# VH-VL binders against Large ribosomal subunit protein bL25 (rplY), part 31

Target 1, 192 residues: Large ribosomal subunit protein bL25 (rplY), of Marinomonas sp. (a6w1c8)
Amino acid sequence: MSLSINAVARTQEGKGASRRLRNEGLVPAVIYGGETAPVSISFKDNELLKAVGTPGFLTGLVEVTVEGKTEQVLVKALQRHPSTGAVMHMDLQRAQADKAITTRVPLSFINAAQSEGVSKQGGRLTVESKLAEVRCLPANLPEVLTVDVIKGQLDQIFHLSDVILPEGVELVSLLKGEDHDQPIARIGKSKR
Short names: E, the ipSAE of ESMFold2; O, the ipSAE of OpenDDE; V2, 0.75 times the mean of E and O plus 0.25 times the DockQ between their complexes.

## First folded at step 15 (VH-VL; framework fv_barzolvolimab)

Design C6 (from A1 with heavy chain N52H; at its last look DockQ between E and O 0.68; V2 from the best seeds 0.68)
Fold by ESMFold2, look of step 15:
Structure C6 (fold): chain C 192 residues (1-192), chain A 125 residues (1-125), chain B 107 residues (1-107)
Amino acid sequence: as target 1 above (192 residues)
Amino acid sequence: QVQLVQSGAEVKKPGASVKLSCKASGYTFTKYYINWVRQAPGKGLEWIARIHPNSGKTYYNEKFKGRATLTADKSTSTAYMQLSSLRSEDTAVYFCARDTWTYDSSGYPEYFDYWGQGTTVTVSS
Amino acid sequence: DIVMTQSPSSLSASVGDRVTITCKASQDISNYVAWYQQKPGKAPKALIYAASSLQSGVPDRFTGSGSGTDFTLTISSLQPEDFADYFCQQSYETPYTFGGGTKVEIK
């Protein structure tokens, strides 16, 4: 659950300095947020490559150690080279235990095949949203949010209000009112 | 070309009501919320409320609930705001604005992409 | 209610200057920030949405940045038409709220 990575503080910033770091096998990043000033850091490319390949690194809490001091962060942005896919820059947001965070969490739609809409009415599930934005304390951040579509009928539309929410987790869209209950999936006619 | 055209200036006594209009053109009126925002002389902007013209659903800033009433007429593509029990503090320019959010999809965080020219309401004793 | 604290409240600058305006939200609002320009006697005009996306028809000398609580509007090289008031706005949670504004004046 606890994913960790080491980083080194850096003093040189800007487009030229970032290019030089990347040429030396280092990836520039910034930790920001909370009540402390942003800090510029770098990761060793090979260590970051392994971390990015680990499930949960890009969507969950990560421990970053900078010169012996460990911080809990979320990956907020990741820039990749368009041709090679190499990570060029990362933005990290500090997570404080007593302060709510906002981030995207994967949606998992379960039991579609067993629903009447799919099994008996010739439908199939079309997923319109793969992620949902949530607000919660760091300790309450789920790895995934479930939408159970077992009761789905042909032509039914599923909305954010159909998401099963753990205690302490809110959907950001619904903070603007229940009329912002956007569609996330539907059961439509299957193509033969 | 999206356009929001508002009704003309109003002068009112304290305790009166005013009804402002906002006529939309150049887009599907029923698809987007209309928001109302005011600006007192030399002051910042204050959000009042919004209405979805198709459903008639409204959401009010608590500060104005009970005094502000939003309606929409789909046949004329016109949104209305009535403000009752006027006070001198209600003297402001009142704007209507189109919201980018739609029920079917949101894409990006919503904002006000088109604004009416504003209606000046003056409340004096 | 989410408070948007905008600074500075005013500044004086010359044509060609680089100008930076900041907004700080009282809580994490992700990228739910827009920036507006308002000239005297006129309605606001959208410049930036989603913290960093440029509205259609707005010159690319306007840039927005930030996420979470700290947001910045930058004008890279002021033009005569850029002397105006600027406001940030959050759309994360109702009631929607605006920053107090920044008046950009000609020296």
Scores: ipSAE 0.606, ipTM 0.819, lowest interface PAE 1.6, mean pLDDT 89
Fold by OpenDDE, look of step 15:
Structure C6 (fold): chain C 192 residues (1-192), chain A 125 residues (1-125), chain B 107 residues (1-107)
Amino acid sequence: as target 1 above (192 residues)
Amino acid sequence: QVQLVQSGAEVKKPGASVKLSCKASGYTFTKYYINWVRQAPGKGLEWIARIHPNSGKTYYNEKFKGRATLTADKSTSTAYMQLSSLRSEDTAVYFCARDTWTYDSSGYPEYFDYWGQGTTVTVSS
Amino acid sequence: DIVMTQSPSSLSASVGDRVTITCKASQDISNYVAWYQQKPGKAPKALIYAASSLQSGVPDRFTGSGSGTDFTLTISSLQPEDFADYFCQQSYETPYTFGGGTKVEIK
């Protein structure tokens, strides 16, 4: 189930207009992609804050309703204030059912504690990558990708190729070839 | 400075084979992919294949699979591309180019930062 | 294969003009786009990488923008040495593919 959020269309554009919006407790954004022209919109900052804090909002499909019309989008860019961390602007890309999308999906590592490397050999799982960039059709977009490390040994390095991929989902790095199989985690002993 | 120097122009008959060379210098040859790209007269750029000189791993455009063969000689820092069963449509300038990707530095997104001067291959009866 | 549709195929401009070249990808390729300049009889030269990063040594009048499917190369003020062919390229997946090119000619 996709997250949903309401937005308001805006006609004023530019840095000045954006500043005014922010002063009014609104966050400027743009929806783009496909054959339809980009649409400038604004979110209520409190609603957006809540949404941003919700798992899947930044990595999954989001339903944005503007003037009664709902579109499925992906958050492609999020600009934050450098000091306060407040969202200043957001880029939203339209998701089309028949077009592949690219987005980052959280990695979930399971069975680490039960692995031989951890349970018997005294190792600890260290995660190096929490997200993986995937390509898939919107309908195939997973909420999370799983990496089963149950067979993990001490000093073992897990790679992108160890990710359990759902049907229709590809890892972007691997689309460039097997040499791009980057490490994502390892079982090792902590240096004390 | 990084340099890629390619072999000289080639004139071949249809059905023949050609082997081009690309000598690299000014950097660690085994660290970067070498790509091959061609450009037919008055046309755009077409990616043919790439090779990692260290592992010897090759990746081919399916269009050229079976006809193009990439190799690399670490001792001379030279990459080679052999193209067999030449056709008139293979007439083009062939470029080698260094890829910015490295495993250790995660150079994403990669691109071709250095190019050879190109080698003209003419296939005619 | 990912198709990079580049437009226009050619344009005429004068020195000092703002020039814009567009490249549209057949799918979402994030920022895996590079731009190259090519002069007659020469190899392509890298201008922009990662959609918006300026290659070292390239004048700042060249700017790249875009993400996802729509990408733009802009020359803010065309200089005499900028009359050339320009190509976009995706590095999202193999086979790598290029746009059809844009010839920037003197008006």
Scores: ipSAE 0.753, ipTM 0.894, lowest interface PAE 0.7, mean pLDDT 94
ESMFold2 (binder alone), look of step 15: mean pLDDT 93; pTM 0.952

## First folded at step 16 (VH-VL; framework fv_barzolvolimab)

Design D1 (from C5 with heavy chain S106E; at its last look DockQ between E and O 0.76; V2 from the best seeds 0.68)
Fold by ESMFold2, look of step 16:
Structure D1 (fold): chain C 192 residues (1-192), chain A 125 residues (1-125), chain B 107 residues (1-107)
Amino acid sequence: as target 1 above (192 residues)
Amino acid sequence: QVQLVQSGAEVKKPGASVKLSCKASGYTFTKYYINWVRQAPGKGLEWIARINPNSGKTYYNEKFKGRATLTADKSTSTAYMQLSSLRSEDTAVYFCARDTWTYEPEGYPEYFDYWGQGTTVTVSS
Amino acid sequence: DIVMTQSPSSLSASVGDRVTITCKASQDISNYVAWYQQKPGKAPKALIYAASSLQSGVPDRFTGSGSGTDFTLTISSLQPEDFADYFCQQSYETPYTFGGGTKVEIK
């Protein structure tokens, strides 16, 4: 169920080394965070291209293996070539099993078509947020968070507090209090 | 141009209360939260509390809960903080600051974009 | 409460120097960091929000970076008006907390 990719360790040399690696079909990256020193690595660009296209790679936990040692990481940053879209550099944050992480998780809105607001009152669900930022231990990171809008009425606004949360998952916005319960969707009048 | 103008310096005895004011101008007062922050001599900044001027709802740092009371007057665009049971350690400059949070923000983390000039409160016997 | 550990507590520098100030959070706070400048007897002034975004009207010699637990403020070429105290602040979780500050002095 976990996504994985192999990498090769490299010496940190900065700008010149990064250009040489890319000329050889390798993508430089750094693993940082936790109590361990940052590690410079590289990926084969064809393997990384496949991985980046895989759902969950950029938003979920990834296992990276370097010289037989495996780490759980999150992708925190990508630099892309402006004309080709190729990944030029990647920043990875270590995820430790006993330490909470902060990352974005997709929202899935279900049952809109069956709601009174949409089916009987001429409304349409407008999604205003496709992702929600969560805090949880790595083992508790969900692939998706669900918002059930079956009871939605015309002009109703759905908020972060309407998200169905698994055990151990907190919404980051709500760590600041109930007055940070941001809207995420609404049922509004359709133009047709 | 956003401006927060605070009331003048206060000298109080231990056990007294003080009520500080923060008058806002240059924006819609009820659209933004107001925070209160203090700075004791030679110390860093310490967040006290915030208020939503529209609803009157407040949230307090636990360190100050029970002693600090925030209010807001929409008609004068003025926020107030009352601090009771004053001690010498409450001697500080007290700032009000506008929070960038709105009900529908652009999704950036909030911060304090405008600050009042500060009010010095001295607590001595 | 999230502790923001700021270093150094002071530094001496000359006009034109590059200055780097760091702030470490006691837990992952993503990019929920702002940086403020404070001159003696004055209120703090916002410089950077969301770890790396420049506040309107602030010169582009100020740069913020970092995510997670480690954050930096860099002044690429120090100007006479930049001698001041600097503070980081987290807005991830209440109570909001500030770093202990960095005093940037004329060498």
Scores: ipSAE 0.656, ipTM 0.844, lowest interface PAE 1.2, mean pLDDT 88
Fold by OpenDDE, look of step 16:
Structure D1 (fold): chain C 192 residues (1-192), chain A 125 residues (1-125), chain B 107 residues (1-107)
Amino acid sequence: as target 1 above (192 residues)
Amino acid sequence: QVQLVQSGAEVKKPGASVKLSCKASGYTFTKYYINWVRQAPGKGLEWIARINPNSGKTYYNEKFKGRATLTADKSTSTAYMQLSSLRSEDTAVYFCARDTWTYEPEGYPEYFDYWGQGTTVTVSS
Amino acid sequence: DIVMTQSPSSLSASVGDRVTITCKASQDISNYVAWYQQKPGKAPKALIYAASSLQSGVPDRFTGSGSGTDFTLTISSLQPEDFADYFCQQSYETPYTFGGGTKVEIK
């Protein structure tokens, strides 16, 4: 089940219009992608704030309802105020069932405590990458990718290739070749 | 500064082979991929292949598989591309280019930040 | 292979003009797009990488934008030295592919 949020269509565009919206407690956004023209929309800032704080909103499929029509989208960009951190604008890409999407998915490392490197050798798991970029159809988009580190030894480095991939999901880095197998975690002793 | 210097122009007959060189300087040769790209007269750019100079691992455009061979000499910081069974359609300027890929924590999409000056290869009867 | 459709193939502009070049990818390629400038008889020069990052030494009148399938290179105020060919490139997957190019000519 995807997250859902309501928006209102807007016809006015530009920096001035966006500023006015923000002054009214609204956040401007755009939905784009596919053969349909881009649609300018606005969110209530309080609702968007809550949504942005919800796990999966920034990394998963979201259902946006505009004037009774619901579309599946991905958050592709989020602009924040440099001082306050408030969301100023958001770019939303339409997800089409028959079109592969590219997005970042959270990584979950399991069985670290039980690993040889941690349980017997006194190591600690350090995560270097919390997200991985994937290509998949919207229906195959996972909420999380799992890395099982149960066999991990002290000073072992885990790579993208160690990620357990669901059916239909590809790691974007590996689409360029095996040399792009980036490290994502390590079991080591902390010197701090 | 980073420089890629390519070998001189080549004129070949159909069916012949050509071997181009690309000498790198100003950086650690083994830390960056070398890509080869060609441009036929009045046409766009076409990616041929890339090599990891450290491992020797190569990746080829399927269009050139079997005809293109990439090699690298660490001792001289030189990358080579051999293209065999030359055809008139292979007439082009051939570029070597450095790839920006590195194993940084937040790796950026790679691109070609430095290019050789190009080598003109003419295939004619 | 990923197809990069670049438009227009050519345009005429004057010094000081705002110029916009677009590139459309055949699939979602996130921000894996670079832009290059090429002058006659010279190798391509990198302008933009990661769709919107400015290459070191490149004037800030060059800006890249876009994500997913639609990308844009903008020259805010065209200078005499900017008359050249421009190419987009995807680095999402091999084989890497380029747009067809855009020739920016003096009006």
Scores: ipSAE 0.641, ipTM 0.862, lowest interface PAE 0.8, mean pLDDT 92
ESMFold2 (binder alone), look of step 16: mean pLDDT 91; pTM 0.933

Design D2 (from C5 with light chain V33L A34N; at its last look DockQ between E and O 0.69; V2 from the best seeds 0.71)
Fold by ESMFold2, look of step 16:
Structure D2 (fold): chain C 192 residues (1-192), chain A 125 residues (1-125), chain B 107 residues (1-107)
Amino acid sequence: as target 1 above (192 residues)
Amino acid sequence: QVQLVQSGAEVKKPGASVKLSCKASGYTFTKYYINWVRQAPGKGLEWIARINPNSGKTYYNEKFKGRATLTADKSTSTAYMQLSSLRSEDTAVYFCARDTWTYEPSGYPEYFDYWGQGTTVTVSS
Amino acid sequence: DIVMTQSPSSLSASVGDRVTITCKASQDISNYLNWYQQKPGKAPKALIYAASSLQSGVPDRFTGSGSGTDFTLTISSLQPEDFADYFCQQSYETPYTFGGGTKVEIK
C-alpha cells in the first residue's frame, strides 16, 4: 500500500517564486535530511490534492519521484491557505531503512462506550491528544496507535503509558523519563 | 522577573562532598523542573540531573548516579545538589537552570530558559 | 547517548558578516534542538528553542533552522555584542547533551 507521487525539481525559491509556482498550478516543497543536501521541488496541484486526501499520506511513508529517482519520505509539515484550505507548501524528510525516524502517529481510543465510566457512570471520553510522537525504523511505523479504555472509570485519566505499542515503536515523550508520561484522554461528566 | 541565585564558591579536597544551593524567585517554584549542568574550565557543558520540585522526583545522568543527590525545599523555593567523592575532574562551574517542560498534551519544547549565575567548585590536593 | 557534533569550533568574522554555525545529531531528534549563547564568565542564555523558535528578547538577526539530524544557527549581520560561545543542545532523550561549542570572535 505504498503511496507515491511525482515531483519536479526547482531552482527558484522565495516568496515571489513560490507565488509564481502556485499561479502555474504547482505547490512548492522541500525534501531534507539524510546524507544529501535539501532539494527544492514542486508538485502538480491536482495530484497533490488527491494524495493529501488519501489515508496514510500525511502519517505514513510516501515515495516521491524526482527526475526518475525515487526517494522514500515522510510528510513533516503541510501549510494550508487559511481561507481556501489549499496546500501552500510541504516539508518532507528523507527516510532511510536503517535509521530511526521521529513522527506523529494518530491515536485511536477503543471501547469507551463499553467502559463502566461511560456506560454506567454517566461519563464521556474527552480526547486531549489525537497524535503521539514516536521513534521507530521506517518499516515499523504504524498507521495508528491504540488506547484501550475498556477498564475506564469516571474521572479516570489516561496517559501515554496506556498506549499499546507495536514491537520496535517507542513514544518520544517517554524517552525523557517516566515523569514525562503526559495525559492523553479522560472520562469526565458533562456537569459540575 | 525570574531569578535563580546560587551559593558561593567552594574549595574542596579529593574525597570530600559539596552541597550547592539554587534559590528561585519570580515564579511558582513547584511548576518547573530544575536542572543542573556543569562546565569544566574552557570546556563544554554537561547535564547532570533534574528534579521536580513538586514531587521531589529526580532523574540523573548515569555518569553521576550514586554521587549526585538532588533535593528541593518548597518552603524556601530552593533546589540543592550534593556531589560526593569529589575528584579533580569535578572542578567546574555548576549551574542550575529552569526547565520549560509542562504536562500539556501538545507539550512545550524542553529547554533551559533561565540559568543561575553558577557556582565554582575547585577540587585540588 | 546522542552525540551532538558542532562546527566550526571557532571562527573570526567582521561586523556585518553572515555567520553560520552547524550542529549534527547522531540520530533523529526531530526539532528538539536548542541554541544557547555564553559570554566569558557568564551563564548560557537561551537563543533558539525547538530548532527555529526565537526566545523572547533575542534580536531577529538570529535564525535557527533544521530538523532531524542537521541544524544551523545563522547570524545575518554580526554585531560586536555577538562575541560569545554558542552551544547546541538536544532535549530529545536523556541524558541531554550539548555540542562542543563554537567561539565567535570579532575581527
Scores: ipSAE 0.655, ipTM 0.843, lowest interface PAE 1.3, mean pLDDT 88
Fold by OpenDDE, look of step 16:
Structure D2 (fold): chain C 192 residues (1-192), chain A 125 residues (1-125), chain B 107 residues (1-107)
Amino acid sequence: as target 1 above (192 residues)
Amino acid sequence: QVQLVQSGAEVKKPGASVKLSCKASGYTFTKYYINWVRQAPGKGLEWIARINPNSGKTYYNEKFKGRATLTADKSTSTAYMQLSSLRSEDTAVYFCARDTWTYEPSGYPEYFDYWGQGTTVTVSS
Amino acid sequence: DIVMTQSPSSLSASVGDRVTITCKASQDISNYLNWYQQKPGKAPKALIYAASSLQSGVPDRFTGSGSGTDFTLTISSLQPEDFADYFCQQSYETPYTFGGGTKVEIK
């Protein structure tokens, strides 16, 4: 299941053209990657706003339809207005079935309340990272990665290596070596 | 001021071993990785290995098939690289470089921010 | 191993010129791309890290851009001291790999 959004192809490029688009309630974007040339597109600002607010849009595969042609893409960059926060531009990378992609995936921590550190020892789970960067083929891209903290003890630190990885999914940090195993959560006593 | 100072030039015969040193100063030695990179004459850069000076954990480019051995001496803030079974193609300038990676939860983007001056190793019969 | 393809291998330019060097990764490396400058007989010097972040002390005429597989180093106005070799390097995974280099020469 992938999110979908419609876009319109545009031929005009540059700062001036982008400004005009925004004034018309459109958001400029570009689709790039693979063997196909980059394509300049625009989204309706209201539709994009809704999409950006949808879980998985910024972290998962998105189907973009342009003039009847649908492409799978990843949001790779999002530029926001410094004061209003409005999306000003978006970079979309094409996902190819046979090419590994790199993207961030949400982490879900389960069984915290039942863990010994929390249930018996009075600890609380503190999440330090809500996302993890993964490498996988598009077909293997998970919507969420699970961290089971059921065996967690007080003062225990959970790391990326504790993430349950689906088949074909790798954690990017660990591709650099074991010493790059980043902490992602801990069970500690709450001072408040 | 961060500084990496490497040992002097080496001339070796094929089959011999060489041990290079890289003395670090101006920062906490155990806090940063040390990487070794070489550059053959007129060629590009090739990553050899890295060491965690604190733990002693090493990571190697498989290309060297165990010929490279990295060590670190905390007491002298010195990293070493030994390369054995030297071949003519090992002729190169060898650099040590500090990795910006830290073991803290909020690490710097990883790149080589400080380099030694390089050590020329010549392997000739 | 990730292959970094750097282009061009060499270019000739004049002081004041805009210079562009490209680096292509064999796979998506996100923003784990660094740029180095190397002068003859010297060690490489860090210019850009994380694809677009400028190393402290490096002039702002140097800019890095790109993500995924395609990256660019731009020198907006070439200065005499900028004639050197330039290398890209991926820090996505070990073994770390470098581009083949670009020699920027005086025209």
Scores: ipSAE 0.788, ipTM 0.901, lowest interface PAE 0.6, mean pLDDT 93
ESMFold2 (binder alone), look of step 16: mean pLDDT 92; pTM 0.940

Design D3 (from C3 with heavy chain D104E; at its last look DockQ between E and O 0.75; V2 from the best seeds 0.73)
Fold by ESMFold2, look of step 16:
Structure D3 (fold): chain C 192 residues (1-192), chain A 125 residues (1-125), chain B 107 residues (1-107)
Amino acid sequence: as target 1 above (192 residues)
Amino acid sequence: QVQLVQSGAEVKKPGASVKLSCKASGYTFTKYYINWVRQAPGKGLEWIARINPNSGKTYYNEKFKGRATLTADKSTSTAYMQLSSLRSEDTAVYFCARDTWTYESPGYPEYFDYWGQGTTVTVSS
Amino acid sequence: DIVMTQSPSSLSASVGDRVTITCKASQDISNYVAWYQQKPGKAPKALIYAASSLQSGVPDRFTGSGSGTDFTLTISSLQPEDFADYFCQQSYETPYTFGGGTKVEIK
C-alpha cells in the first residue's frame, strides 16, 4: 500500500546548485525528521511528474529509495513554478511507526441529495473544504474521512466536529480549541 | 492601518488585580481573535489566552485559568485582560496581538500579525 | 504542552554574515511555525509564518524552512538592523508556545 520512487543523493546545495539541477531536468528535495540528519536528494523530473499524478502520492505514505536504502516518507511541501506549474522543490518527512504524523486527508460528504435541506427545501450542498488535517500514528492514517449530511437542513453549516473520526485520529484544527471548529460545508439556496 | 494601542504601565502589590486594555483600529474588530502574551524581564514569551471579540468566547492557557479573565467591548473595539492574585513572578510586559485566524479564512497556520506596544506590570511589595 | 527548543541561545556576528537559527518541536507540528524579531523595549514583529512564508514588508534575506519537528530561520546577509532577539512559535496546539529565543549580537 505504498507508492515508490527512486532518488539520488545530492552533494551540492543552495540557490545556484538547485538552479543547475532544474536546468538538467532534476528536481531538488530534502528528507528530514526522525533520528537521522536531513539528506538532500534529487528526482528526475519525468519520474516525479508521473509520481505526483498518481493518486495517494501527495496525501499518503511514499517509499523513497536513495542509494539502495528505502525510507517511508510523507510529502510535506511542494513548490511549483507560479507560471508553468512545474515542481521546483519538495520537502519530505520521515514517518516513524511509533511517532504521530500530521497530514491532510480527503473529506467525503455523503447523503446530501437525500437530506431534507436538499430534497425538500430547495438547497444545495456547497463543499468549502475538500481536505482536513489530521494527527495520527502512520498505521492509523485513513484514506478518507466521512461527513454524513443526511440530517442537513437549509442554511445549515457543517463543521470539522461533524467529521466521523476513526479511532486514533484527531483533527489538528480542534487541538487549538472549540473556537477553531471551522466550517467545511453548507446547504444553501440553490441557484437552479 | 491596523493598530493595537494598550493601556499604560501598572504597579501593583502581591495579591492585587490588574485590568489591561487593548484598543484596536484599522480593521473589523470582530473578525479576528485577540491573544494576550507576556514577557518577564530577560525571559521569553508566554501565551496567556485568546478571545473571539464577536462571540466573547475565550480560551485560556491552563497555567492562567482561574486568574486571567478576557473580555471584549465591540462598541469601543477594545479587548481587556484582568489578571488576579498577582505575584512577583507576574512582573512582565503584557502584549495583545491580533490572530490571523478567521472563521472564513481557514487553511493556513495562524500567527500573530499585529502586536500592541505592550503594558509593563510591576508586582512588588 | 509542545516544547520549542531553540538554538543557539545567543550568537555574535558581523554585518554580511549568514546566520542560522533552529527550532526543534517536541512533537510533529507540520508547518505551524512562525518566527518573530524583537528589538529591546519593542513588541515582536512577525517575519515568517507557516514555516516558510515571508510576512509582507520583511526583506527576502530572511528565509524559513522545515516541517514536522525541525525548523530553521536563516538571514542570508546580516544587516545592522538585524541585531535583535529572534523567537519561534508553534500554533499547532494550545497552549501556544515559543522557543527560548536567540540573541543576535554584534561581534
Scores: ipSAE 0.646, ipTM 0.843, lowest interface PAE 1.3, mean pLDDT 89
Fold by OpenDDE, look of step 16:
Structure D3 (fold): chain C 192 residues (1-192), chain A 125 residues (1-125), chain B 107 residues (1-107)
Amino acid sequence: as target 1 above (192 residues)
Amino acid sequence: QVQLVQSGAEVKKPGASVKLSCKASGYTFTKYYINWVRQAPGKGLEWIARINPNSGKTYYNEKFKGRATLTADKSTSTAYMQLSSLRSEDTAVYFCARDTWTYESPGYPEYFDYWGQGTTVTVSS
Amino acid sequence: DIVMTQSPSSLSASVGDRVTITCKASQDISNYVAWYQQKPGKAPKALIYAASSLQSGVPDRFTGSGSGTDFTLTISSLQPEDFADYFCQQSYETPYTFGGGTKVEIK
């Protein structure tokens, strides 16, 4: 199940209004996308803090309930205070069941220790990308993408094309052609 | 300074072929893709194809598959586009453009940061 | 193919005016949008990339915004040299596609 969070609709907009909200322990946000007009909302800062710290909140579908209405959304932008790191604003894009979404999904690399490059050749896996951008329908959005590096050799570079893709999921980079197959990890010798 | 210099204007008859050139300078030619884009008179921009000058790998708009052929000469830092079976609707200004995508730095959404001056191709009977 | 619907096709403005051009993508393309300026008889010039990043050497009166499907190019205070055609482009997938263009004319 997707993560869920409650929000309250707000009528006041602008920098001043946002500042006031923050002073009240609220975080302003906006839900947009689809055929419905954007909706300005606010979250309780403590609840949002907890949510942001929850795996999948920033990368997966989230159910936002506003005045009894629940919508599936993606966190598309998160603004943080430059010094404190506190969330100051979020942009939330509506997910529609019949519309493809673009979002980043965590990569999980498995079997590194058992790979020949690591187990026999003394290498270690270095991850260069922890996230991959995908296109899929909301229903097909994976929580994580797996990269099996069991066959990895020393000095081997793993690419996006090595990602095991679930049905209905596409890697955005590869939509531009195979020549855009970017590296995501490498087995190399540990430089200590 | 990055510069793309294209060949001169061409006048062709229907059914003929044309080969345009795009000479790159001011950067490592093999590091960046070259794209070809055309613009018919009073119309918008249409992407034709791109080439990796290093590998020679090409990607074509399906609309031009079979008619457009991209090549690159590393020794002269020159990209070429040949368009065959020319039609009147092929009349346009053709641009080459450098793509910001590099294998070494794939971090940004790519775009065309430098353009040639364009080559006018006129197809008329 | 991804369709980039650009609006308006043309507009008339005066020096000093705020000008807004919009581009709507047929699908969610994240921030894979660039904006170009084209003057008569010249090649397009890059203004904005990654939806909101300003190309080096471009005046800061040009701003790009948007993500997903809706994108905007804004000229905060139109200058005489800004009268030109403007195009959005998606680089989300091949084939790359452009908006239909917006002609900014003198009022």
Scores: ipSAE 0.799, ipTM 0.910, lowest interface PAE 0.6, mean pLDDT 94
ESMFold2 (binder alone), look of step 16: mean pLDDT 93; pTM 0.950

